VHH binders against Type II restriction enzyme MthTI (mthTIR). Designs and how they scored, part 27

Target 1, 281 residues: Type II restriction enzyme MthTI (mthTIR), of Methanothermobacter thermautotrophicus (Methanobacterium thermoformicicum) (p29565)
Amino acid sequence: MSNLLQAIMNIKSIQERNLGSYKGVQDSKNRMNQMGVTLEVFLKDAFCNTFDIENKDLVYSEYFSYLGNQNNPPDMILKGGDAVEVKKITGIKTSIQLNSSYPKSKLFVSDSRITEACKNCEDWEVKDIIYAIGTIPNRVLKLMFFVYGDCYAASPSIYQRIVEEVKGGLHSTGLEFSETNELGRINRVDPLGITDLRVRGMWIIKHPIKVFKNIIPPESIKNNNFNLIALMKAEKYKQFPKKDRKRIEAEDNIEVTDVKIKDPDNPAKLLDSVLVRYDEI
Short names: E, the ipSAE of ESMFold2; O, the ipSAE of OpenDDE; V2, 0.75 times the mean of E and O plus 0.25 times the DockQ between their complexes.

## First folded at step 11 (VHH)

Design u7 (framework vhh_gocatamig_d2; at its last look DockQ between E and O 0.01; V2 from the best seeds 0.00; counts 0 for: pae E 22.4 > 2, placed apart)
Fold by OpenDDE, look of step 11:
Structure u7 (fold): chain B 281 residues (1-281), chain A 118 residues (1-118)
Amino acid sequence: as target 1 above (281 residues)
Amino acid sequence: EVQLVESGGGLVQPGGSLTLSCAASGFTFSSYYLAWYRQAPGKKRELVARISSGGRTVYMDSVKGRFTISRDNAKNSVYLQMNSLRAEDTAVYYCARWTIEYETFDSWGQGTLVTVSS
């Protein structure tokens, strides 16, 4: 069974950071999303340690219980383990677009946005979710940031309240709305009855580098080197296999530190967390 | 609209058995936890039993071994089999919906009265 600590070690073991020439990625028709697709494949290989292996599908099937599509979260689920949401950005100063879904502290089987295949991929009700954020300027991976949702996102109720409020506002307009999973849908809005309006939310969340600037000094991020950062609750870190924890703690180039972060639901409360950093020299 | 309708309550002697049923509508039943609550006269409403979407069950200590909660997703129904009933089990029993996402119960029915008396 794979986990984030293993993935980090695997990433450290390889030198390849140029995703533009990454092997095993089929040219997608949409060149604009090519780097996102490549990052996803890169991360699959990180979790499976398959960077140099051909015919990876069999190995993927052994390590992942679910591999998603572009339209439904998550992007992948590790067997018996965490869900992963992959995000590609071009710069560290750029906010992350989450499209129609608000940030997730955890992944729930009851989420209306996940597929039936995801719900039935294994026996689960709730999973931790990792946001895997890759900063890829000019096709080169410069920063890989792993942050667990419960360190990063508030509880669902916080965002859902906003959704409900917005929906209420829309419905107060007197327009005829159709049933939808989106914020709203109005059909046949024009005289010809040929145009529909879909109201979708675009959720934008700040880059973790900005959110956690107190524990990750901006000066510590070297622009010319590859950086890997992982952030999780202390309890989560302790749940990883002892062998994996020992391995990562024994690495000279990896720093594992105890940090305190603000509770996403209550900034007055601090959470004991673990920060993992690898700076490539 | 979310609807929960309880049935099966009644008068039963101590040591007797009773099965409560709850019919649900207006939501994706299989995606939610379900629970039974009870409220005795002059007492606060208390959780009796809960069942997850996957069928995991939790019971209050006083009913363990006597009560069984179950669900049938095909029928959008949840049940409470009550055995070895005691006088202290006398209460109005409520069926409730619980969401994993919000970790709270958000809906319940009108309730059904269970009276245990000799």
Scores: ipSAE 0.009, ipTM 0.287, lowest interface PAE 8.9, mean pLDDT 90
Fold by ESMFold2, look of step 11:
Order: sequence, then structure tokens, then C-alpha cells
Structure u7 (fold): chain B 281 residues (1-281), chain A 118 residues (1-118)
Amino acid sequence: as target 1 above (281 residues)
Amino acid sequence: EVQLVESGGGLVQPGGSLTLSCAASGFTFSSYYLAWYRQAPGKKRELVARISSGGRTVYMDSVKGRFTISRDNAKNSVYLQMNSLRAEDTAVYYCARWTIEYETFDSWGQGTLVTVSS
């Protein structure tokens, strides 16, 4: 079974081998925009330790219970483990686009956006979700940030209240509406009645570097170096196998530190958390 | 503001010992690697030793077995125990936050002079 700690250690290992840059993620001369696909493969290889292995699909099937499509969350589910949502972005100043769905603190099997294959990949009801955010300026992965949803996103009720208030406001306008899972769909807005307007949430969230600057000093992140950062609640860290925790704590150039973060539901409260950092030497 | 203040330098005979101290303020000390650098007159600055937030240490070859770097996160302090000092250890010693570029401009204040002379 694979987990985030194993993925971090596998990323460190490939970065430190005396080989050239890992092709596909760090050095692409391709003019096609493949960064999202390339980052997704990089992450699958990180969880499975398959960076240079032929027949990756056989190994992927051993470690993942679900591999997603481009239209439905999540991007992957580890067997008996966490869900992973991959986001690529070109810089830390650009907010991260979330499609038609608000950010998730947890993944629930009842989520209307997940496929039947995802619901049935295991016997599950709720999973922790990792936002795996790759910052790729100029086609080179410079920052890999793993943050658990419950460190980053508020509880669903907070976002759902806003959704219901917006839906209520749209319906009070007197415009022609249809039922939808979106915020609204307004039909026949033109004189011929041939144009409909879709009203969807275009949810955005700040890059975690901006959110967590109090525990990740900006000067500790250098533009020309690969940086890896992972953030999770302390109780989540303790749930990883003790063998994996001991291994990562013994790794040269990996720092595991106790930190406190603001509760996404109530910034007056602090959560005991673990920050994992790898800095390339 | 970030401050790193070195102390404990002085004049010592060959074979002697000194303990250097560095008091840190203005940043989350426990989250950073710390390092000691030195610069002899007319020479380039060189890394002497570094220590991770978790206590892992790295030393330049010429000081291995003679120097020991340590840290106390409760006191925001990093130390360099120097034993069996030699004339070639004579330099101004600087405490720094260690970065992937091996330097930070915020840590190049006054330093502390160590002179090994018979």
C-alpha cells in the first residue's frame, strides 16, 4: 500500500539520483501544453515508485483503486487510502481555479460530481483528499505542494450556504429558470428564445504558499530550486504506518516539523499539524 | 526583522578549544537549517558545518571529528564546538540560515573572530 509519505520519499530519491532531469515534468521542449497530463503521470509514478519502469499500468493497478478522467474528481484514489486531486498552476500569484465545485475538505461518496466507478472502486463513505498542487513556471516543476483538504478548505456547509443564497437571489429575479445542479440556468434570454445562460460557480482558492506564509517563510523558497512541501493535521500524520514515519524522519534533507495552522472553519482556532519539507541541495 | 548574532570567538593556542554561539530572532527558528561559515583573510567564504531542523549534521572534510554543530530550538540558538584548533582554522565565523543556495544575505553581520596562534 502506498501513501503520501512514500510518495515524498520516492520524489526525493529520483531527484537525488545522478541522472539528468526527469523527462516529461522538469524538462519538456514540447510546444504542446502537456503540463497537467505530465504532472499527473509524475504523481502516479511518485506513489508507485515507477519513474523508470516499463509496464506502469500493471503497477498502477496494484496501488490505485481508481484513476479518474478529465471531467470528474478525484484524479486518483490509493487503495485503502486517500483521494488525490491534481492542480497545475504557472505561478504562486495566480489563484487556483476550481471548476464548478467549491473546494472540498473531504471527499464523500455522495458527491454528485464523482463517477459510479469512483463510488464503487472500494467500500468507502468518506476519504481524506490531498490537493497536489504543482507550480510549473516556464515548463519546469519548481514547487510541489501537497495539502490535505481539511487543512485548506472549509466544511461543505459554509460553501453550501452561499450556494443556496445565490440560487435564492437568482430565482427572485423573475427570469425563466430551469432546474439544475449549477447555480442557475436562465432560458430564452434573447427575443428568438434560442439562447440560454448557464450560471456556474467559478470557485477559486489562494495558493497554499499565500495561505500558510506564517509557517512557510517566503524567503525559504528559492526560484531556481525544486521545493516540496506537504501539510497535514497531526492526527493524520500519526495514522501513517510507523515504519513510513520513521523512514521519512530519517531521510537526509527531509524536515518533519510540528506546526499550528488556523482552522479553515474558524480562524480563531489553531490545529496541530505536521509540515514536511524537502529542499534540493 | 531577521537577526543572527555570533559570539564566543577569541585567541587560542593550537590544539585548544572554543565554543561559538549564535542567537537568532525574527523568524521561526525551528523551521530552518542553520550553518556556520568562515572567511579567512583574503580567502573566499566557505561552509564549515550545517544542521537540519531535525538535527542531521554535515561538516567540511577538514573539520570532521574536531568540530560539532548543535542547536537548541527552545533558546533559538545554534552552537559550534571547536576542538583541536589549528592555525588554518583562523577566520571570522558567521552563523547563517542555510538555504539551497548555501547563503542568505540576512546573516552576514559582524561575525566572530577566531584566531589560532602560538
Scores: ipSAE 0.000, ipTM 0.101, lowest interface PAE 22.4, mean pLDDT 79
ESMFold2 (binder alone), look of step 11: mean pLDDT 82; pTM 0.817

Design u8 (from s4 with S31D E33K V100L K103E Y107S; framework vhh_7mjh_2; at its last look DockQ between E and O 0.02; V2 from the best seeds 0.00; counts 0 for: pae E 26.2 > 2, framework grips, placed apart)
Fold by OpenDDE, look of step 11:
Structure u8 (fold): chain B 281 residues (1-281), chain A 118 residues (1-118)
Amino acid sequence: as target 1 above (281 residues)
Amino acid sequence: EVQLVESGGGLVQPGGSLRLSCAASGFTFSDYKMSWVRQAPGKGLEWIGRISSGGYTSYNPSLKSLVTISRDNSKNTLYLQMNSLRAEDTATYYCARWTLEYETFDSWGQGTTVTVSS
């Protein structure tokens, strides 16, 4: 079974950072999304260590219980392991768009946005979720940031409250709304009855590099080098196989440090966390 | 620190019933699947069953008719109800935390002993 620590080691072992020439990715008709797709494939290969292997689909089927689509979270679920949400950005200063989904501290099987296939992909009820954020200027991966949702996102109730308030406002308009998982849906809004209006939220969250600036000094990020950063709760780190922890900790060019971060639900509280850093020379 | 403490064990007559408890601390109990396992004298570990965060249960088919697992997340407590106990049910009973990432147990209690004897 694969995990984030294994993925990190696999990423470190390869030298390829140019995603523009990444093998195994079919040319998409939409060039704008090509880098996002490539990043996803790159990460699949990272988790499976299949960067140089043919017939990757068979291996993917062994390592992943679920591979998602562009419309439903998550992007992938490791078999018996974590969910992963992949985000591509072009710059470190750029915020991350989460589309219609608010940030997730964890992934729940009861989430209305996940597919039935995802719900049934294995016996699960709650999974940790990794936000895998790749900064890819000019088709080159410069920063790979892995952050677990419970370090990054508040509890669902915080965001759900906002959703409910917005929905309430919409309903107060007197328009006829259809049942939807979105903020609102109004069908047949025009005289011909051929137009529907979907009201969708676009959630935007700050890049982790900005959120965690206290533990990750901005000056420590070198623009010309590839940087890999992973952030998780201390308890999560301890749950990884000992062999994987030892492997990571034995690497001279990887730093594993204990850090304290603010609790996403209460900034007055600090969470014991682990920061993993790999900086290429 | 993750702690699991079992209680409720003791001597019971054949045909009797017993309810075991497991008190959890040091982690978010409601996030984890919990399991009961037992070990009879001279025998290996036997899986009894598990319960998800939301209360979905799965049982060893051989024990399903005799046991019920439940939990109270507000009390961070796991329960095992056993009915119609037999001599062969004599064992040390353990509660164990199921990992979120791996289908294995990462934390165990010290166990509580159940003896079924006339």
Scores: ipSAE 0.005, ipTM 0.227, lowest interface PAE 12.3, mean pLDDT 90
Fold by ESMFold2, look of step 11:
Structure u8 (fold): chain B 281 residues (1-281), chain A 118 residues (1-118)
Amino acid sequence: as target 1 above (281 residues)
Amino acid sequence: EVQLVESGGGLVQPGGSLRLSCAASGFTFSDYKMSWVRQAPGKGLEWIGRISSGGYTSYNPSLKSLVTISRDNSKNTLYLQMNSLRAEDTATYYCARWTLEYETFDSWGQGTTVTVSS
């Protein structure tokens, strides 16, 4: 089975080889897909080491227990491993759109936004989730940032509290309400009673480069041809197979560093974490 | 000055019950929505529930069957009834005043500690 450390090493290998089978990472909506690949395909190939292989779908079926769609999280689940949520963005100053789902520190099988197929893909109750954020300013992947949800998102109760307070505030107005999966729907707001107002959560989160600038100085990524950055708790890093940890630590141009980050639940508390970097200048 | 003072915490056996109180002063209590929040040792804040000025309650789904929030506007007091307590309910419990203008709690108390232990 595969994991994030294997994906990182596979990305390094293909970037160094400069092979003609890789033409860059493209948005899945790009009409020129026959000239390149989407970020989702790039990441699947990274986990499976299938950049240069025909019949990728057979290999994908051996490594993934779930492959998603554009409407439901997550985008993929590794067999016996982590969930991955893919985000494409054009620049590091742009906030990341999460739409109607708050960011997740972990993925729970009980989450209402995942499909039944995802719930049943394995015997599982909770999984670590990787936010795989690709920064693609002009059809070229410049920054690949992998951050685990428990380094980046607060615990669900913090977001759920805010959702409940907003819903409660809407109810206290005395306006007519209907059942909805949104934050609220206020019905019949006009004299004819033919207009409804949808109240939707449009969750956004800052790019992790902005969040973690104290451990990733801006000058260390400026003008590089490509940067790969991964951030995880130290306890997660230790859970990867020892073989994979030894291999990545031995790579000459991969930097594996112990760092401390603020706990998303309590900024006064620091979390022991591991930062992995591969910079191509 | 807004003041919120929690009381009623203590040691309780698993399966037991406790009622917590929050005395409010320095503001018009009946005009504000109020919440209970807790923090277990070494963990983050967990929202328990809210009660509007008109008495409408909302609860954390994971705690809904275990807690009841009420208020007495004539006594400026917020209550939390907790039943069927478990070791995982050991925490410091805070009452808080909520405001929509800042999308956060703008005042909370010093807390009262509940310990669930044999």
Scores: ipSAE 0.000, ipTM 0.071, lowest interface PAE 26.2, mean pLDDT 79
ESMFold2 (binder alone), look of step 11: mean pLDDT 85; pTM 0.853

## First folded at step 12 (VHH; framework vhh_7mjh_2)

Design v1 (from s4 with V100F Y107S; at its last look DockQ between E and O 0.01; V2 from the best seeds 0.00; counts 0 for: pae E 21.0 > 2, placed apart)
Fold by ESMFold2, look of step 12:
Structure v1 (fold): chain B 281 residues (1-281), chain A 118 residues (1-118)
Amino acid sequence: as target 1 above (281 residues)
Amino acid sequence: EVQLVESGGGLVQPGGSLRLSCAASGFTFSSYEMSWVRQAPGKGLEWIGRISSGGYTSYNPSLKSLVTISRDNSKNTLYLQMNSLRAEDTATYYCARWTFEYKTFDSWGQGTTVTVSS
């Protein structure tokens, strides 16, 4: 029922009515936490077209099969549709923190990080995942970048090989080890034998505006009041309802263009992709 | 190390029933889709059916009326119930782990043999 193309058009509509700023965010001792909660609500409203209605939770329940928690991906799943992972960042120079999870090309029900509720929200095995990355300097959303995982992250096998190589290296040191789901655990590293070292992968990924600068020149966004950018494979774009594709292609100030991006698994290969832009000066 | 161990095979009369078990270890069983596959003597592999991590099943249409797949995630065990067995159901039965990331069966058991004979 809802999808990314609908969300983009809803964001354009609210931005044109001069209502799409987070200028009303209350003063907070923790700007990052406040912005994150506000960005998640902004995105829910974008998918549901609920920017200006009360009692939004009833409408959210009609469009989402899953709304997540702060500890587990994803942040939301559209009924019969894509998963969404929300990231907020203050600027494009800062890498995006993924914590203990390597980036995902798709969301799999076998992923150990997702909750039982997420696994059971629908009958599914794999979903496309959108990384929804909001750049919010000074409490104002300036850049909303939607990038599908299969445009941005490598296949799981590439990351899993790295994890196994690191685990193998830790075991070859001859230090005392115990079983763990982490990269490793090294026991009794101190003279009293009372200290264990936990080894965790803390994954980071470059901001997509840096990754895709060949198709999104920095000068095309730097003086704008707000930019929305969405990137997906051409095959994904064709899967959206024809009605929605026709609507977004007809919208003033929305550009839908065919582009080629490097395959995350092999940069010598190019993927046919669609770039959607809405730029507001 | 991923291990899958089938059991419960044996000799059964035509029209009889049998329940096979597959004990899983070395991975988070509750997170994986599992399948049953069989191989009759002198024939290729035949997919029987699957069960998702959430318990949704689907079956080979030619076998749908004969089989039921279930799982007990608390015991890390996959089950295959077979009813109304026929001589053509004589085969070695394997459990296998499916991975959507690579679209393949990446782990197999050793198999358990079912013989349907009068």
Scores: ipSAE 0.000, ipTM 0.149, lowest interface PAE 21.0, mean pLDDT 81
Fold by OpenDDE, look of step 12:
Structure v1 (fold): chain B 281 residues (1-281), chain A 118 residues (1-118)
Amino acid sequence: as target 1 above (281 residues)
Amino acid sequence: EVQLVESGGGLVQPGGSLRLSCAASGFTFSSYEMSWVRQAPGKGLEWIGRISSGGYTSYNPSLKSLVTISRDNSKNTLYLQMNSLRAEDTATYYCARWTFEYKTFDSWGQGTTVTVSS
């Protein structure tokens, strides 16, 4: 069984950062999404330690219970473990687009956006979710940031309330409105009545590097070097196998520190958390 | 035939409350936005508020605090709850069906009269 600590160690071990030449990725018709796809493959390989393996699909089937598609979260689920949502960004100053899905503190089997295959991939009700955010300027991975959803996103009720308010607004416009699984649809918007407007939310969340600037000084991020950062609750860290914790703590170039972060639901409260940092020399 | 029939009007004292009903027939009520409109003696039509097919409401800002619009699609009925009635609320109250296709009210009830007097 793989986990985030193992993935971090595997990433550290290969020192490959050029995703433009990453092996095993087929050329996508959409060049704009190519780096995102490559990042996803890179992360699969990180979790499975398959950077240099030819028969990756077989190994993936052993480590993952679910591999997603472009339209439905999550991107992957580790067997008996965490869900992972992969996001590609070109710069640190860039916000992250989450499309029609609001930020998730956890992944629930009852989520309307996940597929039946995902729901039935194993026996589960709730999973922790990792946002794997790769900053890739010029096809080179410069920053890999792993943040657990419960450190980053508020409770679902916060976002769901917003969705309901927006839907209410749409209904109040006097336009012909239909309920959908998204924000809604405006029907027959043109004189011929042949055009509908599909209303979708584009959720945009700040880069974790900006959110956690108090515990991660911006000046500490060196632009010329690869940086890996992982953030999780202290409780989550303690749930990792002792072997994996000992391994990562013994690495000279990796710092594991206790930090306090604001509770996403209540900034007046602080959460005990663990920050893992690897700066490539 | 599309029919809208208002009821519940009458004489009420200032400060009183009244609930009006509009019974709809002859069309799929749940598919239409409905509105309440009133006309005071010697005055023009005044829009009170609307409710979407899904139950979302919008009100005239001048009346928002005094009125609540609701609907029961299972009963094909539109409601207008009015509280803290004043003399100036004396009017004939109409329910009207809104059509997106024509962007107008295409059907009206005959109205129900509300008189607020001491």
Scores: ipSAE 0.000, ipTM 0.211, lowest interface PAE 11.9, mean pLDDT 90
ESMFold2 (binder alone), look of step 12: mean pLDDT 88; pTM 0.874

Design v2 (from u4 with A33E; at its last look DockQ between E and O 0.01; V2 from the best seeds 0.00; counts 0 for: pae E 23.7 > 2, placed apart)
Fold by ESMFold2, look of step 12:
Structure v2 (fold): chain B 281 residues (1-281), chain A 118 residues (1-118)
Amino acid sequence: as target 1 above (281 residues)
Amino acid sequence: EVQLVESGGGLVQPGGSLRLSCAASGFTFSSYEMSWVRQAPGKGLEWIGRISSGGRTSYNPSLKSLVTISRDNSKNTLYLQMNSLRAEDTATYYCARWTFEYKTFDSWGQGTTVTVSS
């Protein structure tokens, strides 16, 4: 079984070329193309250690219980492990679009947006979710940020209260409504009754570099060739196999540090967390 | 599923012209803004210009007089016309799909190489 710690160590190895050459990356170090790698393929290879392996699909089937599509979260689920949501973004200042779904602290099997194949990929009710955010300003991956949802998103009740307040406000207008998973759908809003209004959420969230600047000073990443950053609760870190924790803590040029972050549900409270960094100067 | 394939590159003399094509498949081409981007050897990416789904263009000011972007939605094809080519226009040329949902280039072609040399 694979996990985030293994993926981090595999990324370090290919970046330092400790393992065989990764032909797509080696041929185009400052570029990405459709014949080389996408961010999703890069991440699959990181979890499976398949950067230079032929016929990767067979190995992927051994490590993933679910591989998703562009329209439904998540992008992948590790067998017996975490869900992963991949976001590609061009710069740190650009907010990450989540569209009609608020950010998730955890992934629940009851989520209305996941596919039946995802619900049935294994026997599960709740999974930790990793937001894997690749910053690619010029077709070169410059920053790979892994942040667990429970470090980054508030509990669902926080967002649902806002959704219900907005729905309640729309309903109080006396207009004709239809039932929907959206915030609202209001029919016949014009005198002729030929115009319907869809009210949908367009959720966005700040890039984690901006959210966590107090533990990751911007100057510490500004001029590096590549940065990998992972953030998780201390309790999550302890859940990884001891051998994987010992391996990553012993890796040269990987820093594993204890940090405190603000609780997404209550910024007056601090959460014990682990920050993992690999910086290529 | 989404696929972008550039063609039309090659060797051309200074002062010459080339027309590059980008064949699109696996998506509703007519609904997307498209861009051309290039990368000279040893240099970073340089944005050339874009064309909206409705045909409105916007160009890199440094290249505006030298290039024209067009599209044929019935053929799912994006075009780049380049005129008065110079040695510094030697580069690999890519087409890319813009998505307003994520405000990023979410699909790229493999590129076609243009060499301007005598």
Scores: ipSAE 0.000, ipTM 0.084, lowest interface PAE 23.7, mean pLDDT 80
Fold by OpenDDE, look of step 12:
Structure v2 (fold): chain B 281 residues (1-281), chain A 118 residues (1-118)
Amino acid sequence: as target 1 above (281 residues)
Amino acid sequence: EVQLVESGGGLVQPGGSLRLSCAASGFTFSSYEMSWVRQAPGKGLEWIGRISSGGRTSYNPSLKSLVTISRDNSKNTLYLQMNSLRAEDTATYYCARWTFEYKTFDSWGQGTTVTVSS
């Protein structure tokens, strides 16, 4: 069974950071999404340690219970383990767009946005979710940031309330409104009555590097080097196999530190967390 | 559309047994935790027990000895076996779908009525 610590170690073990030349990805018709797809494959390979292996699909089937599509979260689920949502950005100053859903503290089987295949991929009700955020300027991976959802996103109820308020607003407009699985639909908006307005939410969340600037000084991020950062609750870290924890803690170029972060639900409270940093020399 | 339909209710004598069923449709039944809840006349809702997607059960301590919850995912059906029924068990029984995301029941059946009387 793979996990984030293993993935980190595997990433460290390879020198390849140019995703533009990454061999595991077929050319996509959409160049704009190419780097996102490549990042996803890169991460699959990281979890499976398949950077140099042929027939990756067989190995993927052993490590993943679910591999998603572009339209539905998550991007992947480790067998018996965490869900992963992959996000690509071009710069650290750029916010992350969540096109299909609000930020998730955890992944729930009851989420209406996940596929039936995902729901049925194994016996599960709730999973931790990792946001894997890759900063890829000029096709080169410069920063890989792993942050668990419960360190990053508030509880679903916070966001759901917003959704409900917005829906209510739409309904109150007096326009012909239909309830949908999204924010709603405004029907027959033109004189011919042939056009509908589908109302969808685009959630935008700040890059974790900005969110956690108090524990990750901006000046500590070297622009010329590859940086890997992982952030999780202390409890989560302790749940990793001891062998994996020992391995990562023994690495000279990896720093594992205890940090305190603000509770996403209540900034007045602090959460004991673990920060893992790898700076490539 | 999510639908839950309870059945199996009726009149039963004290000391009798009854098995209720809840037929689920419109969603992936096997993925959800389900619960039984009842409401006696003039009383509030009382949680009976739950069964996880994987079949793990938990019961109201006050009812644990009297009830067994099971599920057949192949039939999309939830069951409530009740034994040694008492007059105080007279109620409308509901099946409900639990969502971890919202920490609430988001779907309910119409209920089936159980009357325990001599």
Scores: ipSAE 0.000, ipTM 0.213, lowest interface PAE 13.4, mean pLDDT 90
ESMFold2 (binder alone), look of step 12: mean pLDDT 87; pTM 0.872

